# VHH binders against RNA polymerase II C-terminal domain phosphatase-like 3 (CPL3): the designs that were tried, part 2

Target 1, 181 residues: RNA polymerase II C-terminal domain phosphatase-like 3 (CPL3), of Arabidopsis thaliana (Mouse-ear cress) (q8ll04r923to1103)
Amino acid sequence: FASQKLSLVLDIDHTLLNSAKFNEVESRHEEILRKKEEQDREKPYRHLFRFLHMGMWTKLRPGIWNFLEKASKLYELHLYTMGNKLYATEMAKLLDPKGVLFNGRVISKGDDGDPLDGDERVPKSKDLEGVMGMESSVVIIDDSVRVWPQHKMNLIAVERYLYFPCSRRQFGLLGPSLLEL

## First folded at step 6 (VHH)

Design S46 (from S41 with Y100L S106Y; framework vhh_gocatamig_d2)
Fold by ESMFold2-Fast, scan of step 6:
Structure S46 (fold): chain B 181 residues (1-181), chain A 120 residues (1-120)
Amino acid sequence: as target 1 above (181 residues)
Amino acid sequence: EVQLVESGGGLVQPGGSLTLSCAASGFTFSDYWLAWYRQAPGKKRELVAGIYSGGSTVYMDSVKGRFTISRDNAKNSVYLQMNSLRAEDTAVYYCATYELPYSGEYFDYWGQGTLVTVSS
């Protein structure tokens, strides 16, 4: 059978959103974030969340809600993260509160327990295990090319979404973050 | 506050042994992945060994069979037993962990480091 619906695999961290732990956020930025979050909760589409039970802030990429709505009409959406299943599940609920976009298609590698390639000097990689269909029918959106060593031709590399100052420092960037601008 | 404190470094002759210890506080130790990294002068920091909450371990190729990582959840400690030490093992050794287990892919906390020198 000739199916016309392609699969779209979406990376979570630095692609769809950026998260920071409470203790990574300076007091001056915490005050700004609390005010921004209070303003944001009054909007129809929220982008800034404070999760007490997870101890973190999460900022969604601008345009994400429109992107997911449009993409879901053309693609079978998958979430893929190097994070663990609990994180993946919570982010899936955040992005898809009705459970209609991803339909359980969430892959998390944080539960593997071992490096994927067996070489501790090489970062853990992603593959298409668990994604149904032919490789030629898959499009991948991720900020990192290095985690997809076997599927580079299917990959659309996007600019890393780094909202929090701690995230910019993690990637060796010295300039102000989007929060500081 | 998450804190990691390394100890056990020192001067040892080639072929000798050392045990490094990392004492952890400020988190539920048994739920977290712990790792040992090292950095030699003029080199980049590299992963030496890691141990997951379930007990699975990973090692750098050059230390397999010589180094053993272990954990004691009752003592909130992780250990690196280093045998058959070589001059190339000379480095500052760091203990590291994630604070947020949900992220799973980033090392959030580092100890101060402990120096291991392998020389005659």
Scores: ipSAE 0.000, ipTM 0.128, lowest interface PAE 11.8, mean pLDDT 75

Design S47 (from Y2 with D56R Y106S; framework vhh_gocatamig_d2)
Fold by ESMFold2-Fast, scan of step 6:
Structure S47 (fold): chain B 181 residues (1-181), chain A 120 residues (1-120)
Amino acid sequence: as target 1 above (181 residues)
Amino acid sequence: EVQLVESGGGLVQPGGSLTLSCAASGFTFSDYWLAWYRQAPGKKRELVAGISYGGRTVYMDSVKGRFTISRDNAKNSVYLQMNSLRAEDTAVYYCATYEYPYSGESFDYWGQGTLVTVSS
């Protein structure tokens, strides 16, 4: 009965982490990020990363390392993103540097279809086609209910994790970001 | 196919200036981020400065106000203007590039490096 774990499907953007492209970050905030990243390098568990090959900053959600460790003992972990394959692969490596958490269970939808022919403002849907097992044995954690039109009963919607000012503006929010606090 | 060739390194006295150049080929230069890294003997490689395809720049704290990164898309070149050089700036300087925004599978590309020595 305990021989198989339940599946846990985890959204990347605004759920486990928040990323900002270098050109989306103002020079003033870039100075703050560099100081915070220097402090972060001294910690046993890192939360702030600069990815030169992708041109972006990535900030992990507080408590993520403890969450992933505990969840991996209870669930078979899957990563699911609307981002492209390169982004999904790099984020999977970041969250699982030893390759023991996801074991290749990474789904990226950003490579589906021709991005030049589509209206990128119309969000694509996610589904469980890439996840083996019965629907009742799957739990989904995501900040967006709109991308899971067929699986609302399996979905635990979490508060969007918006660390960077540009991400806050993307969702029409006013006031200081977590970076500015 | 992708190639980066650095030049401009040399011996300079403390307080002096040098301009490093990186000539790029094998890709659409204007679509890529360009960066300068350095590695001193016995130290890890570190980012010195970076410039986006749109001209946004990032700098390491210790070089801010002294170094300026720039790009010339017409010449497929990126430059690092180094002023007020210090002994701690002594390192092999590397030019690097990567695709941005990210699309499909891509890789970091590195040049061979150019040595900068700051001593009297």
Scores: ipSAE 0.000, ipTM 0.110, lowest interface PAE 15.1, mean pLDDT 75

Design S48 (from Y2 with D56Y Y106S; framework vhh_gocatamig_d2)
Fold by ESMFold2-Fast, scan of step 6:
Structure S48 (fold): chain B 181 residues (1-181), chain A 120 residues (1-120)
Amino acid sequence: as target 1 above (181 residues)
Amino acid sequence: EVQLVESGGGLVQPGGSLTLSCAASGFTFSDYWLAWYRQAPGKKRELVAGISYGGYTVYMDSVKGRFTISRDNAKNSVYLQMNSLRAEDTAVYYCATYEYPYSGESFDYWGQGTLVTVSS
């Protein structure tokens, strides 16, 4: 079980990035996003993506590239999501295009459960099953304490990253989003 | 009401081929990803292949080069062409649909499943 590095488990949504469906973005914001994405494409470190095949915009958290580089030297990085395998796979490829950060360490729970059982079809909490190593050697970064009922002592809760106006409204927040600033 | 109906399962010898079909109704087909999952006895359900409305595809590593997923948006159908079948491909195959990009949303729908048995 002993690794030379500690394990770092990273939540995707609202921790490493924020995404919005095309139909959730107002026309005025869509125009702004298209111009920003075009400018961002020319940068060495990209933060804004328009995925036609997924029908969504994705904005990476500021400082993400520096964070991942430094963290990968100290930890074995894992991605963990309540989402399904397809979403997890696409986000892993986005965050690690060279395949050197996560090395297949991606956990997605959205496909778990009996297809015929109602609430069992979508898991409501996360656990460390599937993460190699001792629990005492694991650090978790997530914006939600609620999804880690048995591992609160391993958890570093971070402020939710909400870039899109629709995401801000989803969490009942008033005032401008980061896009509107 | 969302409904997915699979067909095409059956018994086949190792090295054989099968084509699975899934007919979808009750939702706007173009707004959803379509996927094939499988579950063998005593194992967890796993993603086999997925396809977006625009034709972007993903595959499980063990089926790459052997299986091909496709969709017909005019017929509201998705297909899985399975070639060079192996004993380990034996499972109940489920057609599934979900709305990207948000994970964990309760828009996931499943078919009843179709059994694929690969044995001699």
Scores: ipSAE 0.011, ipTM 0.297, lowest interface PAE 9.2, mean pLDDT 77

Design S52 (from Y2 with D56Q Y106S; framework vhh_gocatamig_d2)
Fold by ESMFold2-Fast, scan of step 6:
Structure S52 (fold): chain B 181 residues (1-181), chain A 120 residues (1-120)
Amino acid sequence: as target 1 above (181 residues)
Amino acid sequence: EVQLVESGGGLVQPGGSLTLSCAASGFTFSDYWLAWYRQAPGKKRELVAGISYGGQTVYMDSVKGRFTISRDNAKNSVYLQMNSLRAEDTAVYYCATYEYPYSGESFDYWGQGTLVTVSS
């Protein structure tokens, strides 16, 4: 017997990290990001990434590295995103470069819809299909309650992590972003 | 508007090889990700391989070592070299392109698909 670990299902966007396309970042903020990314490269644990091959910036939530290390000792970790498989795969590699945290337990819903069917193109909700074990042994961390209509009792809702100004605007929020602090 | 046209599909025996090609038009090809997806009857659409602007690649675990994705920016084309084909590789293969591979809404454009059948 190995230990009977509980499963921990982790949302990617606005929970573990926040990403923004290059074209969604204003020129003045691009200059700030480039300087911050240069400084971040010298830190033992990186939080800000510029992905030329993906055309985007990614900012990890503060405390993420310590959280993942501690959580992996208590839980079987899963990543779950409404994003597509390319994005999910790249973010899994970023968070787990040695392949020891998630061990292939990555669920992406972005490819499940009909790409030509307007509003039904992408699924609107998540479920525990594909997560092995008893439902009562699953804990979910996500910033959105609405995407888990059947599993609200398993959910720990966290404050959504919005680092980029464009992300704040997408959620209709006023005031400065974390980037501007 | 962006157009993607796949070719190279067909019937092949197990252990055989095929090369799929995707010809792209209507956009600045070198600035986009290209990907191959497949969908078998009764299965969900799945990512097979992807290639970035700079040529960095990603592969589905079941095809690693057997399939190779490549791009030719001068010809606005992406290729999928498929070796050691198995019955479970039977599917309609789609070429897709993204300006940004983030969120499900990042599927910018799809081709019409090309059928690959692996049978003895």
Scores: ipSAE 0.005, ipTM 0.196, lowest interface PAE 9.9, mean pLDDT 76

Design S54 (from S53 with R35A; framework vhh_3k1k_2)
Fold by ESMFold2-Fast, scan of step 6:
Structure S54 (fold): chain B 181 residues (1-181), chain A 121 residues (1-121)
Amino acid sequence: as target 1 above (181 residues)
Amino acid sequence: QVQLVESGGALVQPGGSLRLSCAASGFTFSSYWMAWYRQAPGKEREWVAGISYSGGSTSYEDSVKGRFTISRDDARNTVYLQMNSLKPEDTAVYYCATYEYPYSGESFDYWGQGTQVTVSS
């Protein structure tokens, strides 16, 4: 009886979260991250994670848990990443540990290589392959307009979420990262 | 090997109370956030309540706030869900889980069958 929801396609990297490989984190920042992760474990919904199997740290965007809960009631949620299948699957589990938000609606465009390799490639474009419904019923949230050459009218561009110092350097930004504040 | 075993489910009348228990083994229980989830017939799994590893922070789904209380006993490696003022819509299989990857029971097929709670007159 329920009417069909509109689809909401969510970019992972620099939109919902920011990740950094262990080898990209300086020793002084590693110490800070370990202390912050200990503190974060006391929170009802965690925002900072250390993944030994993937060799990386992941920091979720502030307000993400409330956003996903509310959005899931209005939209059919999809995750989209230029990362590989392993990265996409792990981030989906991280954001949806209950299995109630995405229901397998996860699109990855990377290979079985480095978990973050695909997400570092600006030249690779995105499309709506694998998203059910009419194009006019789709809303996209991403930090990059350039990767959606055919869907600019459906796109809400958000401010890039850069938590780790290495991520700020990758985008040529000056000043302290959110980690360093 | 991580194992979570739920118990305490029963048939109860509307307005009644039940206390569910989850016995944990195979991991450092005191270092993990614990949660209760439920799944009603024909519905997706729903998060119900969560408790921090210190027990200092708890959180609840809106429909159970004020009626359910999550607690833990680290000496016994057990997490509890005290359910009061039960309603027919609380009828579900209740599961416990950790919040920690890769040892979260939510993500793996090694989960037990949960514990059935039926609220009916």
Scores: ipSAE 0.000, ipTM 0.110, lowest interface PAE 15.4, mean pLDDT 74

Design S57 (from S56 with K49G; framework vhh_7w1s_2)
Fold by ESMFold2-Fast, scan of step 6:
Structure S57 (fold): chain B 181 residues (1-181), chain A 118 residues (1-118)
Amino acid sequence: as target 1 above (181 residues)
Amino acid sequence: QLQLVESGGGLVQAGGSMRLSCAASGFTFSYWMGWHRQAPGKQRELVAGISYGSTAYDDSVKGRFTISRDNTKNTVYLQMNSLKVEDTAVYYCATYEYPYSGESFDYWGQGTQVTVSS
């Protein structure tokens, strides 16, 4: 039966992809990125994108297209991000241009919390509210354990995907990025 | 446990300058620090952020505000130049243990009022 499928909840940032704003990219790296993007544009499965409307570069994790194809046959796929709804929607369209993988199952937390009441903070954590199925039927893939305080037993923690130099610096890391290697 | 204390707010004339300070106390000094502000009747917004090697600014303050860090004093600063009446707000310092995607901050300061008169 259709509703028998296990749910797979996928984090966007640093799990499926890494993004960097145009103004966060040093001039020496922009030339490399433009050349790589031109080469990537010729491929049937693209991994590097320059989004003029959002003012950012986005690099997809290696193997993402094969992973999504295989996972979609076994799981009901969900996207879950601490980013805002606009960002989540754009990334969902990038990952699923035909609208057949996620089918509107996109959760964004970046717009949660209304600080009009001066002590209301942006939420620190994710939960399974809005995900169909029992907790025992959900698998989560995320680079951060701390954002899933009540569901860590369902979590497969993956190594954070940091492609851009500015992303490594944002995480307090000074070593070379994947772009620089 | 980390505690953040803001200082340096007050009344200033339009076109003037002001420097806000955020002193961190406790055992954890976070890798990412940010300044947010909340004007009357408006939502709290990120104004400026600093991590090791990078800074970020909201478009409304680019070229006028500068965020900096003094690691020896465990303090973050927001230098505000060419102030406008619309910069009037309560300014909050915020940080988290380790940077990651999203706007989730582990610690917030009490806030400091900045009033810009015409």
Scores: ipSAE 0.000, ipTM 0.108, lowest interface PAE 15.5, mean pLDDT 74

Design S6 (from S1 with Y100T S106Y; framework vhh_gocatamig_d2)
Fold by ESMFold2-Fast, scan of step 6:
Structure S6 (fold): chain B 181 residues (1-181), chain A 120 residues (1-120)
Amino acid sequence: as target 1 above (181 residues)
Amino acid sequence: EVQLVESGGGLVQPGGSLTLSCAASGFTFSSYWLAWYRQAPGKKRELVAGISYGGSTVYMDSVKGRFTISRDNAKNSVYLQMNSLRAEDTAVYYCATYETPYSGEYFDYWGQGTLVTVSS
C-alpha cells in the first residue's frame, strides 16, 4: 500500500502528440516541416519526427519529455489509443526508447473492431479493462470525454493538441494551425 | 481506390503449412501498414500479424515462431507464411491496410477474406 504507485493512463493521439500522413500535408507546409525537423534534430529532446516507414509526420506536445519524467516517478504509466497495435507499438518506442516508462503497458483498440459488420457512425469507447487496480487509483489524461463514458470522475480532459492543418480540418475547425503560427 | 484480394486459403492437416497472399491494387503508398486479421465463427476479429513499409513486424503471441509476415512493396503485396498449423488456427483470414493507423474513425480497406481450415 505505502509504496504502491497510482496508475496514469495516457491517450496518444491529440493528447501526447499529433500525427499527419505525408499525403495530408500541403507542399508549402512540407517545406516548412523539413526545415523545422532538421533544426529539431540538433536538440537534446526532439519533438518533430518524419517517419518514412509509416508515411507520416509526428509532433510531440510541448513539455512532453519533462512531463513523462516527472509522471513516471509518481505513477505507473500506461498508453491507451483508439489506433491500431502497429501504431501504438511505434509510438511507445518513440516515447520510451529504453523500455523503462511503460513496460509493455500499451492498450490499442483499433484492432478490436469488425468493420465488415460494425457501425462506423458510433466510435468505440475506452474502458479500464487491462488496467489492474481499483478504479479509484487510476488517473486518465485524454482529449476526449466521449470515449470514457464510465470513468469521467477519473478523467483529466486536456485541450486537443492539433499541430497540423489537416488535423484542424478533421475536427471542423477554422483558422490557422500551430504549424502555421 | 485501394482494393485487397486474398488467396492461398484451403484445407490442411494439423502440422501442415499454407502461404496466404494479398494483392493490393489502386493508388497506395509504400507507407501503408499491411496486416493479417482472422475471425473464427462466434469470435471477435483479431490481429494475427502486421508489417510496416520498413519491415517492422508485430505478431499475435500464439503464432510467434510459426507464422511469418512479409511484403513486396514493388508488387504491392503482403504474404503470410503459416507453419505448424493447429486446429485453433481455423478461421477466415483477412488482409487489411490502415491509411491512418492512429484513428479508428478513418476506415481503410479490407479484403473479402480467405478461409483456412485445419482439420484431420
Scores: ipSAE 0.011, ipTM 0.252, lowest interface PAE 9.2, mean pLDDT 76

Design S7 (from S1 with T97R; framework vhh_gocatamig_d2)
Fold by ESMFold2-Fast, scan of step 6:
Structure S7 (fold): chain B 181 residues (1-181), chain A 120 residues (1-120)
Amino acid sequence: as target 1 above (181 residues)
Amino acid sequence: EVQLVESGGGLVQPGGSLTLSCAASGFTFSSYWLAWYRQAPGKKRELVAGISYGGSTVYMDSVKGRFTISRDNAKNSVYLQMNSLRAEDTAVYYCARYEYPYSGESFDYWGQGTLVTVSS
């Protein structure tokens, strides 16, 4: 039978965190990031990570640690991303180093493409297939309404978390990023 | 120039074993994540296994406990040991390197593929 806890489905990119490739970060910002990451390593609540093996920086959303702790007591937590499985697994380990929050409940869509398909890849949608429990017992947190065409009544849309300058440019936004403030 | 060359594919009986090898050149091998993907006829490409610079591994659910990914940085090679093979494991297997997995392009370079056929 289904669990009595509600399920909470969490989007990764621009919801729980923001990532940027090393080559998307300008030299002036790289210097600032390295200094901030060094300071951040000594804090009990880490928010800034440099992944040499992935070639990227990752900045966690402010308040994420408190949010995950509280949410895990009320909900069965799931991660859901349009990214690939390796990225999803690394981010899951980052957010849950003890393996007690998500318990393998990680869904990724980024590996679904045919590498020989020359067509422009249509943005994929998300659905609740693979999420245990009654649909009426599911809450979704995501920055994009578009990817949930069948589940708008379950969706809590949040403001996109855009920390890196390159991420703001990708969404056509003016003004300084959170890194530059 | 970046190159990835797979080998080790072939015909095996159900329950048999194969080891796939991928030889890499043209980049600093030890600094990259590497993965094995497969594509069966009429199906989409899927991630089978991945290994990070530090040796952390991930596996597709249907191969956990049967397949093992490993790397040898001195030989610039990544391996996939496949045990207890099933008919549904039949596919072309591809070695991949990726630089930015978040963008939906899960790999920036991949090899030509090696065919694995599991049949009685």
Scores: ipSAE 0.005, ipTM 0.211, lowest interface PAE 10.1, mean pLDDT 76

Design S9 (from S1 with Y100R S106Y; framework vhh_gocatamig_d2)
Fold by ESMFold2-Fast, scan of step 6:
Structure S9 (fold): chain B 181 residues (1-181), chain A 120 residues (1-120)
Amino acid sequence: as target 1 above (181 residues)
Amino acid sequence: EVQLVESGGGLVQPGGSLTLSCAASGFTFSSYWLAWYRQAPGKKRELVAGISYGGSTVYMDSVKGRFTISRDNAKNSVYLQMNSLRAEDTAVYYCATYERPYSGEYFDYWGQGTLVTVSS
């Protein structure tokens, strides 16, 4: 059945938010995060979360709540991640606690591929399989052009959102993280 | 300039209902988000429910299905309808908003609070 709106496909990691596992965060930075999370709990729209069962911290991109509210009125929102289904589901619940923004439109590719996880040498890619509607009616927001080899005309590339020090190191960056500023 | 005044708190039996009201002044109400927070004795302040200027809502897990936040832009008011109240809902409830002035800074504004006591 045809969509009533254009589709907007949103990348999770480094686009809408940045996550770091507890074991990737140094003790000094964890002390700072705990204080910031305590302050953030009293605020309207929370941006910093500590997930005990996932063993990780998640920091939402500034302006995300206003963006999602406005975008949901114009577009049919989809989440698309290279992460696994558990991560994708938890992030979808975080961004959409009532289930009204994405309505199950969550694509995860972390469970796809080689049975020998970790030995894969070929970079994974994304495509529009699973997104309903005409390809020409889809807009994509992602920090990586390389994961969308066939859909460059649909892609709005955004600056990577890197909040945690470990994330900056992952991309070979020097200098202070947003956490330290 | 920004002022928030809560009302509607009181004593209610478990399973009962209350409606909290927050009257706002000093800002363009229809352009701002509003939220209800609560603070129980010996606990930290926590977000109960929020409503954006576009009408989108957010709720704490323990109150989903029981509490409903709504706004009336013509009356510059936000409401929290609380049903099926439990002893653990006992707290001082605060109305809150934040302002984004032209300078880009944020100013959080809080009401004085209204006490809700759920007891037999």
Scores: ipSAE 0.000, ipTM 0.078, lowest interface PAE 22.3, mean pLDDT 75

